# VHH binders against TLD domain-containing protein 2 (Tldc2), part 20

Target 1, 198 residues: TLD domain-containing protein 2 (Tldc2), of Mus musculus (Mouse) (a2acg1)
Amino acid sequence: MEDTLSGEEGEEEEEEEPAPAPAPQDPVEPQLTEASQVLGASEIKQLSLHLPPRVTGHPWSLVFCTSRDGFSLRRLYRQMEGHSGPVLLLLRDQDGQMFGAFSSSAIRLSKGFYGTGETFLFSFSPQLKVFKWTGHNSFFVKGDLDSLMMGSGSGQFGLWLDGDLYHGGSYPCATFNNEVLARREQFCIKELEAWVLS
Below, E stands for the ipSAE of ESMFold2; O stands for the ipSAE of OpenDDE; V2 stands for 0.75 times the mean of E and O plus 0.25 times the DockQ between their complexes.

## First folded at step 14 (VHH; framework vhh_enristomig)

Design t03 (from p03 with I34M; at its last look DockQ between E and O 0.74; V2 from the best seeds 0.84)
Fold by ESMFold2, look of step 14:
Structure t03 (fold): chain B 198 residues (1-198), chain A 119 residues (1-119)
Amino acid sequence: as target 1 above (198 residues)
Amino acid sequence: EVQLLESGGGEVQPGGSLRLSCAASGFTFSDYEMHWYRQAPGKQREWVSTIYSGGSTNYAESVKGRFTISRDNAKNTLYLQMSSLRAEDTAVYYCATDEYSGKTWTDYWGQGTLVTVKP
């Protein structure tokens, strides 16, 4: 049986806290090479807890954002040249909703779907929800010249972006069993960012 | 050989107007989306506007309502009509496009045209 601390009287005179027992260290906070226009520090911390272990401790490098680089999927593909990923896509729509995706590899033109089960969709509406792989199919990412699709089944996409990177859509899909990511199934993008997690 | 050549820059008073042109050659102009960017001294180049091959347009928030992008596919020419100009619009303006070779992307840029909005 160990001794306990003294009674109520006297603790006000000792302003400083007693030396506490060692606590487990906090998780490493992600380091961004520049500030995000989409997510604040709190959202970034919350989202980082869901990232796969292989990206833990790696900084997030901004390789594309619509306000700097333009509202163009072709520009996004061009800026992704030379990167292997993985990639975080962060979106804010015209309704102020924040949502997006983690891709296990770089965003690129592809003939079919690619990626792994590390891929997920997420939304802050208003609480963070993360939609992980269900295991029902492997339709993670598909890049066309004029559209980008993430998550599929029955002709519906979990996240769909037009070539203008302004129009987009979200439906529940078999890959992630996600909710609609924005306030409505069709949305207009205010800002899109692509981050490589090296 | 892809070539982009801007013109129409110059000095203007606040509230004034300028029209920039970008003459394009060496590719099928009508198939390409075209962009305007600008770079102020000491700053990173930033996007201004895009016109897509189908004719729709988009603009940076800082220029929306003041600038109008357009294209003349018969003349292979991209335009930027600027009005209500402000000091912060002072920059070198570039036109640009992207080409996919089937393997990789290449971006093409003009040499730029200087727009100076006087104090």
Scores: ipSAE 0.820, ipTM 0.927, lowest interface PAE 0.8, mean pLDDT 89
Fold by OpenDDE, look of step 14:
Structure t03 (fold): chain B 198 residues (1-198), chain A 119 residues (1-119)
Amino acid sequence: as target 1 above (198 residues)
Amino acid sequence: EVQLLESGGGEVQPGGSLRLSCAASGFTFSDYEMHWYRQAPGKQREWVSTIYSGGSTNYAESVKGRFTISRDNAKNTLYLQMSSLRAEDTAVYYCATDEYSGKTWTDYWGQGTLVTVKP
């Protein structure tokens, strides 16, 4: 009586190779309500990679530009009424230098500095440099009738704009440890755009 | 109540001149910057010129050297002297200002005055 040992061939469970992690979704290019007169598609794409995750995929809405609305900080404040969302300020000076700031909230009149650590300065010289919050102070954004200020330290501002939106200044400041955003410390504005990202 | 009333529009030949006026009331005119805008048929409104409270001025590149903004604070009147007028200057011209109440901003606009530049 030959006991035929039926060898149970153990079915090797083919370990299903874990499905390849979905390719990192190409960063969604921001949708602008209209074409920027300051930045091109390449600069927009580069800058979008540095925006807070909470605004990723949000459209950029042009709320103010000097070519349409005039050279007026007061007009900028008026156009910001009804907006609470973060703001991207884009500047081109008379030398053709492109730079600006991201504000964590709408631009407004204030008695003191406001905003959060999401605020940053940037410059294209010619490569994008982003100057993030250092944690040293919280002097992010301040607006009065005569000026808009972003970043502060030792009596200087990382970005300063006059009430006419015609003259500005940029200096290294403790808030962002930035370089001068323009080619010069003092500059004249050719174009300014304010985009709301909400 | 703030009121802005434009006048002086009309038809003019290319190369001609025209002077627009904006009569302002209901606010301290001298304390405010004043603006001219224009809107051509089928186009977006565009900024033309600003005169600031201190008397300094700025102009859109398209009108620079041809247009002059001025104000008479005693008469509460804004002016736009236009010279060397071109067909592309055809538009409704608006006077505007922005007022801050201490809480909110309000923009004020006139009804506009039509300028037509044609042969």
Scores: ipSAE 0.921, ipTM 0.964, lowest interface PAE 0.5, mean pLDDT 94
ESMFold2 (binder alone), look of step 14: mean pLDDT 84; pTM 0.845

## First folded at step 15 (VHH; framework vhh_enristomig)

Design t04 (from t01 with D103K; at its last look DockQ between E and O 0.70; V2 from the best seeds 0.83)
Fold by OpenDDE, look of step 17:
Structure t04 (fold): chain B 198 residues (1-198), chain A 119 residues (1-119)
Amino acid sequence: as target 1 above (198 residues)
Amino acid sequence: EVQLLESGGGEVQPGGSLRLSCAASGFTFSDYEISWYRQAPGKQREWVSTIYSGGSTNYAESVKGRFTISRDNAKNTLYLQMSSLRAEDTAVYYCAVDEYSGKTWTDYWGQGTLVTVKP
């Protein structure tokens, strides 16, 4: 009695190679309500990758620009009324340096600092550098009638703008551990834009 | 109530000069920055010049060296001296001020004055 050992050839279940993860959808270029006078398409694309996920795909609405609305922080505050959404501040100084800030909320007058850890500073010098919240303090944004301040430490501000939106300053600060955003610590503003992302 | 009243507009030839006035009332004139704006036909309103409370001034690049903003605080009057006028300066010119009430911002605008630069 020849026991024919029928060798059950175990069908090797071909492990279906997991379908390649869908190619990361090319980040949707933000839609601007009008052309920026500060940033080009390349800079906008680069900066958009650093925005919080909650504003991804939101249009950028120009609420204020110095060329249209004048060099006035007061005018900026007035035009920010009615907006609650995050704000992208884009600056070009007289040296042609492009830099700015993202505020997690609308720019406003305040008695103290406000905002969240989504706030950041950035500079295009020459490549985009983004300076995120360090967790060291919560001195994100403060606005008074005479100045707008973003980031603070040791009496210095990561970005400071005067009431005329003509002079500014940038220093390393504990909030963002930023480099000087401009080529110099003190700068003159050629153009400032405020975009609401909501 | 804040009131702004522009005057001094008119027709002028290219290269000519014109002086606009903005009579202000209803607020402490000296404590405010005040601006000139203009709106050309079929165009958006654009900023022209600002005089700040401290007396410093700023100008749009298109008018720099040709226009001079000034104020007479005793008369509560803002001025815009325009020289070397060009066809592209044709617009309705407005003066404006932003006031903060301690709660909300309000902008005040005049009715405007028409400046026409034509041959």
Scores: ipSAE 0.919, ipTM 0.965, lowest interface PAE 0.5, mean pLDDT 94
Fold by ESMFold2, look of step 17:
Structure t04 (fold): chain B 198 residues (1-198), chain A 119 residues (1-119)
Amino acid sequence: as target 1 above (198 residues)
Amino acid sequence: EVQLLESGGGEVQPGGSLRLSCAASGFTFSDYEISWYRQAPGKQREWVSTIYSGGSTNYAESVKGRFTISRDNAKNTLYLQMSSLRAEDTAVYYCAVDEYSGKTWTDYWGQGTLVTVKP
């Protein structure tokens, strides 16, 4: 057996692999008014694919972050004054886990739950998981003076933040059928950012 | 009417110490969390530390271990004990509180006290 099969030439003028026009999955990348301390460019791009279409083309404006504004839910509410939303909450905990929520409306004090089914929870582990509305209830966001809650209906909250914006928790809940968002059910926040997408 | 007045600023050598005070009036001091912020020339204001109504505290990473926030509820006074001061601690220091009126939030700030750490 013999037969050597070789006839390749070194010129690089071959154009035998034409490509069609880019597919329609070339979405507009989000514009941030400043760099995030929680998510990098890749995570931001991945997350943006799950945002409702009405947000597309609007820059993300940083309204609040704990390193600048302080570890205070009351300060977060204060910085939200005058904004209608929608809002992205981006969290990094002391274990380095990245997670958060998209709220259809601004974060505010409320007597009951508010928001719409556009609201979702998400986590990176390191792969992005997005937990959309299940339709089982409408318990999207509730803001108390000393706690913020997103998702409920199973006796637990999908995302819960203390008034100090340092302590928080996450449990599966009926609203989003989410997994625990952090490495464990209780977490301590390293950085929290609130972005208005309008 | 909420009023806040900082004092205790001045010039200090690197490695030195200062204690800032914030005299508060016009609200039930013990019910509120209250915070220190600082603004260096040409820079954005940044959070330094908060003491919560229950007495727990939190600090910016840049000052942790060097600064101690405390409060005296009998004197309606907030303190910031600053130690091991560095040139980058040079700033105007403000105390601040947020109040909810039942419809809107209002933030109240003192006029600030200048801390200068010589290079």
Scores: ipSAE 0.831, ipTM 0.930, lowest interface PAE 0.8, mean pLDDT 89
ESMFold2, look of step 15: ipSAE 0.825; ipTM 0.928
ESMFold2 (binder alone), look of step 15: mean pLDDT 79; pTM 0.801
OpenDDE, look of step 15: ipSAE 0.918; ipTM 0.964
ESMFold2 (binder alone), look of step 17: mean pLDDT 81; pTM 0.811

Design t05 (from k06 with T97I D103K; at its last look DockQ between E and O 0.88; V2 from the best seeds 0.00; counts 0 for: unsure alone 63.9 < 65)
Fold by OpenDDE, look of step 15:
Structure t05 (fold): chain B 198 residues (1-198), chain A 119 residues (1-119)
Amino acid sequence: as target 1 above (198 residues)
Amino acid sequence: EVQLLESGGGEVQPGGSLRLSCAASGFTFSDYEISWYRQAPGKQREWVSTIYSGGSTNYAESVKGRFTISRDNAKNTLYLQMSSLRAEDTAVYYCAIDEYSGKTWTDYWGQGTLVTVKP
């Protein structure tokens, strides 16, 4: 009685090679409502990669610019009325340095600091440096009639702008552990743009 | 109620001069920054100049060295002295302020005054 050992050839389940991870979708270039006078296409593309996922694919709407609307923090606040969305502040100083901030919400008058950990500072020096929230404090954005402040620590601000939107300052602060955003700690503004990303 | 009333517009030749006035009422004039804007036909409104509450001034590059903003706080009147006028200065000129009520911002604008620079 020849026990024909029927060798069950185990069908090697061809492990379906996991479908190649969808090619990283080419970062969708932001759509601007008009051309920036501060950033070029390259800088916009670089900066867009650091924006929160919730604003990815949202158009950038120019709500305020100094060339059109004047050098006025009050005018900025007025034009920000009716907007709740996050804001990108773009600055070019008199030295041609480009820098700015992302605010998690609209820019407004406030009694204290507001915003979230999505807030960050940035500078093109000449490469893009992004200074994210450190978790040390929550001094993100504060606005009064005479100044706009972003980031704070030890009596200094990561970005400070006067009421005329003409003078500014930038210092290392605990909120963002940033470098000086401009070439100098104190600077004069040539152009400021506020974009709403909603 | 805040009121702004522009005057002094008219026709002028290239290279000429004109002085605009903006009579203000309904707010403490001295405590406000006040600005001139202009709008040419078929163009967007653009900022021209601002005088701040402290008396400092700023100007658009297109008008710098040709225009002078000033104020008379006793008369509640803003002025824009325009010199070396050019065809591209043709526009309706507006004065404006931004007021905070303690809750909301409101912008106030005059009706404007037409400046026409033509040969």
Scores: ipSAE 0.922, ipTM 0.966, lowest interface PAE 0.4, mean pLDDT 94
Fold by ESMFold2, look of step 15:
Structure t05 (fold): chain B 198 residues (1-198), chain A 119 residues (1-119)
Amino acid sequence: as target 1 above (198 residues)
Amino acid sequence: EVQLLESGGGEVQPGGSLRLSCAASGFTFSDYEISWYRQAPGKQREWVSTIYSGGSTNYAESVKGRFTISRDNAKNTLYLQMSSLRAEDTAVYYCAIDEYSGKTWTDYWGQGTLVTVKP
């Protein structure tokens, strides 16, 4: 029946090497239902660290890709039917640049901008850069029959895709204070994928 | 009622040619992009080519330089001219469109036409 005493001091002992701190726990790896043709495992892991916590643990389901479904924004909208977000858009252009967007909501036709501040743009050059919401406006996503726009300000778009899903553009915009996502403002898409994370 | 009807499939030797047709009705054909897809046995359907309403075209890498998509808006007919056929082109070929009703999207597909490339 011996009590533990704290606060006893005054004895000098030989210095012991401290035990090493335990390594930080590895983050949960994203589970993809199939392999991406745009990003490899390293890029997927890096990007996943920037996703909002609410998608952690949900598998990534490929809903659309241009090699399977075709170079068509209309087909992308069709394949989005029945999904509620969030959506990860992954692009590889003809110059080999990898970039895209995370949308808090499904990609759809809309009269105006929609989405939330969870939405962001990203690029690899080759280092990942993530362009989060600045708070300057709420122009996250706008879907037209002939174009898809993400991020805006003063008539320029952070990411703009033509209805043919072959031509696109990227400019700095107030929503994300992004750099141009590709090597130049105008790009041609080699592959586009849309993943639902729910 | 949207209808799409493919024809022109058949058996062909490697290196041969076929021309597929897709007869369309029930919509304003010239206003729509329209695409060819194919599905080999046991494989997922894959995109082959699209012709847009303005007349531009795009192709899957596996068929570039060998296949030519075209449309005749006067006859409401889509075509796929296939040349230099290979065994891996064996598949059922489909034409398809996507239509927006003002609220939802609906895809329409033909029944398919079988292309078999035999030695």
Scores: ipSAE 0.840, ipTM 0.934, lowest interface PAE 0.7, mean pLDDT 89
ESMFold2 (binder alone), look of step 15: mean pLDDT 79; pTM 0.797

Design t06 (from p03 with S101T; at its last look DockQ between E and O 0.49; V2 from the best seeds 0.78)
Fold by OpenDDE, look of step 15:
Structure t06 (fold): chain B 198 residues (1-198), chain A 119 residues (1-119)
Amino acid sequence: as target 1 above (198 residues)
Amino acid sequence: EVQLLESGGGEVQPGGSLRLSCAASGFTFSDYEIHWYRQAPGKQREWVSTIYSGGSTNYAESVKGRFTISRDNAKNTLYLQMSSLRAEDTAVYYCATDEYTGKTWTDYWGQGTLVTVKP
C-alpha cells in the first residue's frame, strides 16, 4: 500500500506588489489671470511650492500693478477693497532684482501689525530664498497712508514701501530673519504687482 | 460729493500739443493725489501720470518727457500738458482720485475727454 503522499504544492499567493504609490502629482502650476511682468514661469513654479496648502490650486488674480494702476499705495489699498484673501506682492526694482512677500490676508490700512505666521518674505538672488516667520514677534504687515511695512525688529523692516510705491527698503528683521531682499538696502521700484490667491 | 470733470480733448495732428483739464470739487484738492488714466479703443485702461499731495510727479514710461502733469490748487484744477503727440496717444483720458472715508476706500472718476491724434 504505497501511501502516495500527494504533496499539496502550496500555491504561493503572489503578494500583489502594492501598486506603485501614485507618482507625486506634479505640483499644479498656478493659473494666473494674466501674465506677470515681474516673474517668469520658472519663478512662479518655484514660488508656488512655498505657498500655504490652503491656497494651492487657487488662481492668482491680478488686483493691482503699477504699470496699469499707477505708482500709488492709496490706489493699491483701494483695489484691495472687497478682497479678504491672501496676497502675493511681487516686486522688480530698477536693478532688475525680483523679490516680494506673501501676506496671509489682504493688504489694508491698519493701526497696528496684522497677519499670521503664514506670512513670509522672499527673494530671487538668483536662487529663491524664502524667509519664514521666526516666531520671535508678530509684526507681519502694517499699512498706513504713507507706507507699507512687512516684518519688523530693532526699528527696521524686512520690506518697506513708500506711499508713492517708488522707494523701498529691506533690512534684516526679527520677524523673518531675512537677508536684504534687494541688492541694496534701499531700492527704487520698477514694477509692483499684487495678486490675490483665493 | 466728489466730482471730477475732464475737458480739453479734441483732434490734433501728430507732433501737436494739447492741454487737458480736470476740474475737481467736493474735496480738499491739495490734500489728494490725482491721476490721469487713458483708455484707447479696444485696449485696457492704463495709467498715464500722477501728481502727489506734496507736488511730486510720476509718469508712465510711454509719456515721460512728453507729458506734464500739474495742478492749480486755487482753482481745484488738474492739468495734463501733452506735447509731441503720437497716434498711440489716441484715447479717452480720465482723471481719478482715491478717498479713504475712515472706513472704506472710494475711487472717483471723471467722464473722460477724447483725444484723437490723426494726420
Scores: ipSAE 0.920, ipTM 0.965, lowest interface PAE 0.5, mean pLDDT 94
Fold by ESMFold2, look of step 17:
Structure t06 (fold): chain B 198 residues (1-198), chain A 119 residues (1-119)
Amino acid sequence: as target 1 above (198 residues)
Amino acid sequence: EVQLLESGGGEVQPGGSLRLSCAASGFTFSDYEIHWYRQAPGKQREWVSTIYSGGSTNYAESVKGRFTISRDNAKNTLYLQMSSLRAEDTAVYYCATDEYTGKTWTDYWGQGTLVTVKP
């Protein structure tokens, strides 16, 4: 694993300025191009109230899901090609917990962290909690060939996914001041979906 | 040039077995994870199984316990051993892999091999 607190090798992109305050809640119901296997209509509606206003009214387009496309981070990166819009990652683990992330940008390979403060983590187990940017650092998303990381600080990741897209982890991190997103720090994925909101 | 060539498809009765092969060339086979997918007529293509470069495996729930993916790195060949076949397993089966070119991702697919489980 690479160092997450200091001296990280290379920066692929210029670090972006901190994002403004969280977007106001918008009651517009989201339209999905197909049904989610992770969240039901009620959960989708609740989550949509926390999305930034720039995605409100745009349909959610399923770009990737593990049951269709396979348990493979490389497949996820491939399916993300050609997309630049914001992404929702929706996960259900083997314990039945539902959680994930909103990324301001597409999921891709990178040399360093990228994204903006619109990025957040969330969990539904059992009640929806949204973990917004704290402003303490800008470690939003980093994509390696064999791991995907979202949120960092103090040596741990808010959400970490292995290259097999089956094993993952979640720890509190400085970027989001999140709780552990799953029932335990380490989890196994039952289904992962990536949705583009543009 | 990357090539993937499936073989071993055919007709089989319910409960029967088949072994599919995927011959690979044009890349360092042992460094790549390789997948099996299938597509039934009129249906969306779906994932069946993956073998990762380190040799671990994963399977779709619909085939777990009935199908076994394996690889022979000396022969650059991927296999799918299918057992306890059912009518819903009827599909064209494809092997596929992904490559990062340093700029973009490219996926490679075989032409497919038809598996028909007689009703």
Scores: ipSAE 0.826, ipTM 0.928, lowest interface PAE 0.8, mean pLDDT 88
ESMFold2, look of step 15: ipSAE 0.799; ipTM 0.919
ESMFold2 (binder alone), look of step 15: mean pLDDT 82; pTM 0.818
ESMFold2 (binder alone), look of step 17: mean pLDDT 82; pTM 0.817
OpenDDE, look of step 17: ipSAE 0.920; ipTM 0.965

## First folded at step 16 (VHH; framework vhh_enristomig)

Design u01 (from p03 with T97A; at its last look DockQ between E and O 0.89; V2 from the best seeds 0.85)
Fold by OpenDDE, look of step 16:
Structure u01 (fold): chain B 198 residues (1-198), chain A 119 residues (1-119)
Amino acid sequence: as target 1 above (198 residues)
Amino acid sequence: EVQLLESGGGEVQPGGSLRLSCAASGFTFSDYEIHWYRQAPGKQREWVSTIYSGGSTNYAESVKGRFTISRDNAKNTLYLQMSSLRAEDTAVYYCAADEYSGKTWTDYWGQGTLVTVKP
């Protein structure tokens, strides 16, 4: 009685090689409604990598620029009416330095500081430096008729712009622990752009 | 009702001069920042000049040294003195102002006046 040991050939379940992780989608280059007069394609690509995930893939819409709309903070506020989305402020000073800020919400008049920890400052010196919220305070954005302020500490602002959008200042502040965004603490604005990312 | 009325446009030769006026009614210019804009045919509107409430002025680089913005508070009138006019200055010129009510912004615009610089 030859016990024919039927060798159950265990079907080796071919472990389906996990589908190759989808190739990291090339960071989608942001679509601008028009060409920036401040940043080039390379700077835009670099800056886009630092934007919050919630605005990734959103078009950049030019709501205000000084060359079109004038050197006026009041005009900026007027143009921001009807927008609630995050804003990218791009500046070029008279020395040709490029810097700016990301605001988590629209730029507006306010009695106090507003915004969230998504707010940051940045500068191209010449490499991109991004200055994120430190958690130290919540002095993100404040706007009155005579000035726009971003970041605060010890009476200094990370970015300050006058009512004429002609003079500005940048100092290290506790909100962002930033370096001076321009080559000098005080600067003159050559071009300012406000882009809504929604 | 606030009204802005531009005047003084016309045809002028290159190198010539022209003075534009913007008369305001229902609105006091001395209390506000007031702007000149222009729009050339087939181009976007561009800022030309601003006179601020304090009386300081600013100009687009393209018109700096050639244009002068001023106001007469007694006449409630804004002016743009244009000199050394160029073909590229051909546009409809607008005056504008922004007012904040304490709650909302309102912008006021004139109908514009045409300036044509041609030989």
Scores: ipSAE 0.918, ipTM 0.961, lowest interface PAE 0.5, mean pLDDT 94
Fold by ESMFold2, look of step 16:
Structure u01 (fold): chain B 198 residues (1-198), chain A 119 residues (1-119)
Amino acid sequence: as target 1 above (198 residues)
Amino acid sequence: EVQLLESGGGEVQPGGSLRLSCAASGFTFSDYEIHWYRQAPGKQREWVSTIYSGGSTNYAESVKGRFTISRDNAKNTLYLQMSSLRAEDTAVYYCAADEYSGKTWTDYWGQGTLVTVKP
C-alpha cells in the first residue's frame, strides 16, 4: 500500500557533515586478582583513569607485597623475575599517606635508567595528583641491588626506595616535575605492593 | 650450593618462649639477607622477619617486640627468639635466602620447623 503523506527521503546528505564522533572510551573497571592492602576501590578506580590505554581490560596481578614477601628490595626483584610489566607500585607510609608509581615495564636490576614516557608518579594527599613525564629527560627507572629510583635530575629522585624497602625518599625531579609524594621528603614504608598489569 | 635447615620447633604454652635455628651452608653468611617466614594451616605464607647483609633487622607488626632475629656468622646460623607466644603464632616456620648470579635469582628455602602454641 501507498503512504500519501510523507515524502521520500532518498536524497544525499551534505558531504561536509561528518558522522558524530564516537563517545570517548572509558577504562574498564580494573579487576584485581587479590584485594589491595594499600588502596581501596575508590582510589583504584581514580588511579586507573590515568593508566595508558594498552592496560585497559587486563587484570592486575599481585606479584609482590611486603606482608607476604618481606621488606626487601632483592625479594621484589626476585618476584619480578619472569614478568615484563607494566607495573604499578602502591605504597602506604607510616603516616598513612598513599603514593607510588606506574612503570612502563617490570622492576629489575639495571645498569642505567630504562622505561618510557608512560611512566608516572602519583600521590593521594588527600586528592589524587598524577605527575606525568615532562619530556625534559628520560630518567624513568633505575634498579640497583640496594636502591630503586624513579625519576631523576640534578641529583634528586622523584621516588627513591632503600634496599630494606622500609626507608625511602621523594623529591621534586626534572623527569616528572613532581611534588614530594609523602608528607615529608623522607618516609618509612608501612606497605608496598607491586602489581603487574597484563 | 646453599642449604638451609631449621630446627628448634615444638609445643609450647601460651606466653612461653622458643628459639628457632636455621643452619646454613654453601654461602658467605654476611653477604645475604636471610628471612623468616611462617605458614599456618590453610593460610597464605607470611613474612616474619629479616636480617639484612649489613646487620640491621626488621619485623612484621604482628611479632614486633616479641620476636628477635639474630645471626652468628662464625656458625653460619640464623636464630629467631620468640617470646610471649600466642595461638596465632602456631605455624610452620621457614628460613629463606636469595642469591643473584648469572643474571638470575635463585631462592633457597628450608624444610620448615613446626611451632605449636598449645590451647
Scores: ipSAE 0.756, ipTM 0.901, lowest interface PAE 1.1, mean pLDDT 87
ESMFold2 (binder alone), look of step 16: mean pLDDT 80; pTM 0.799

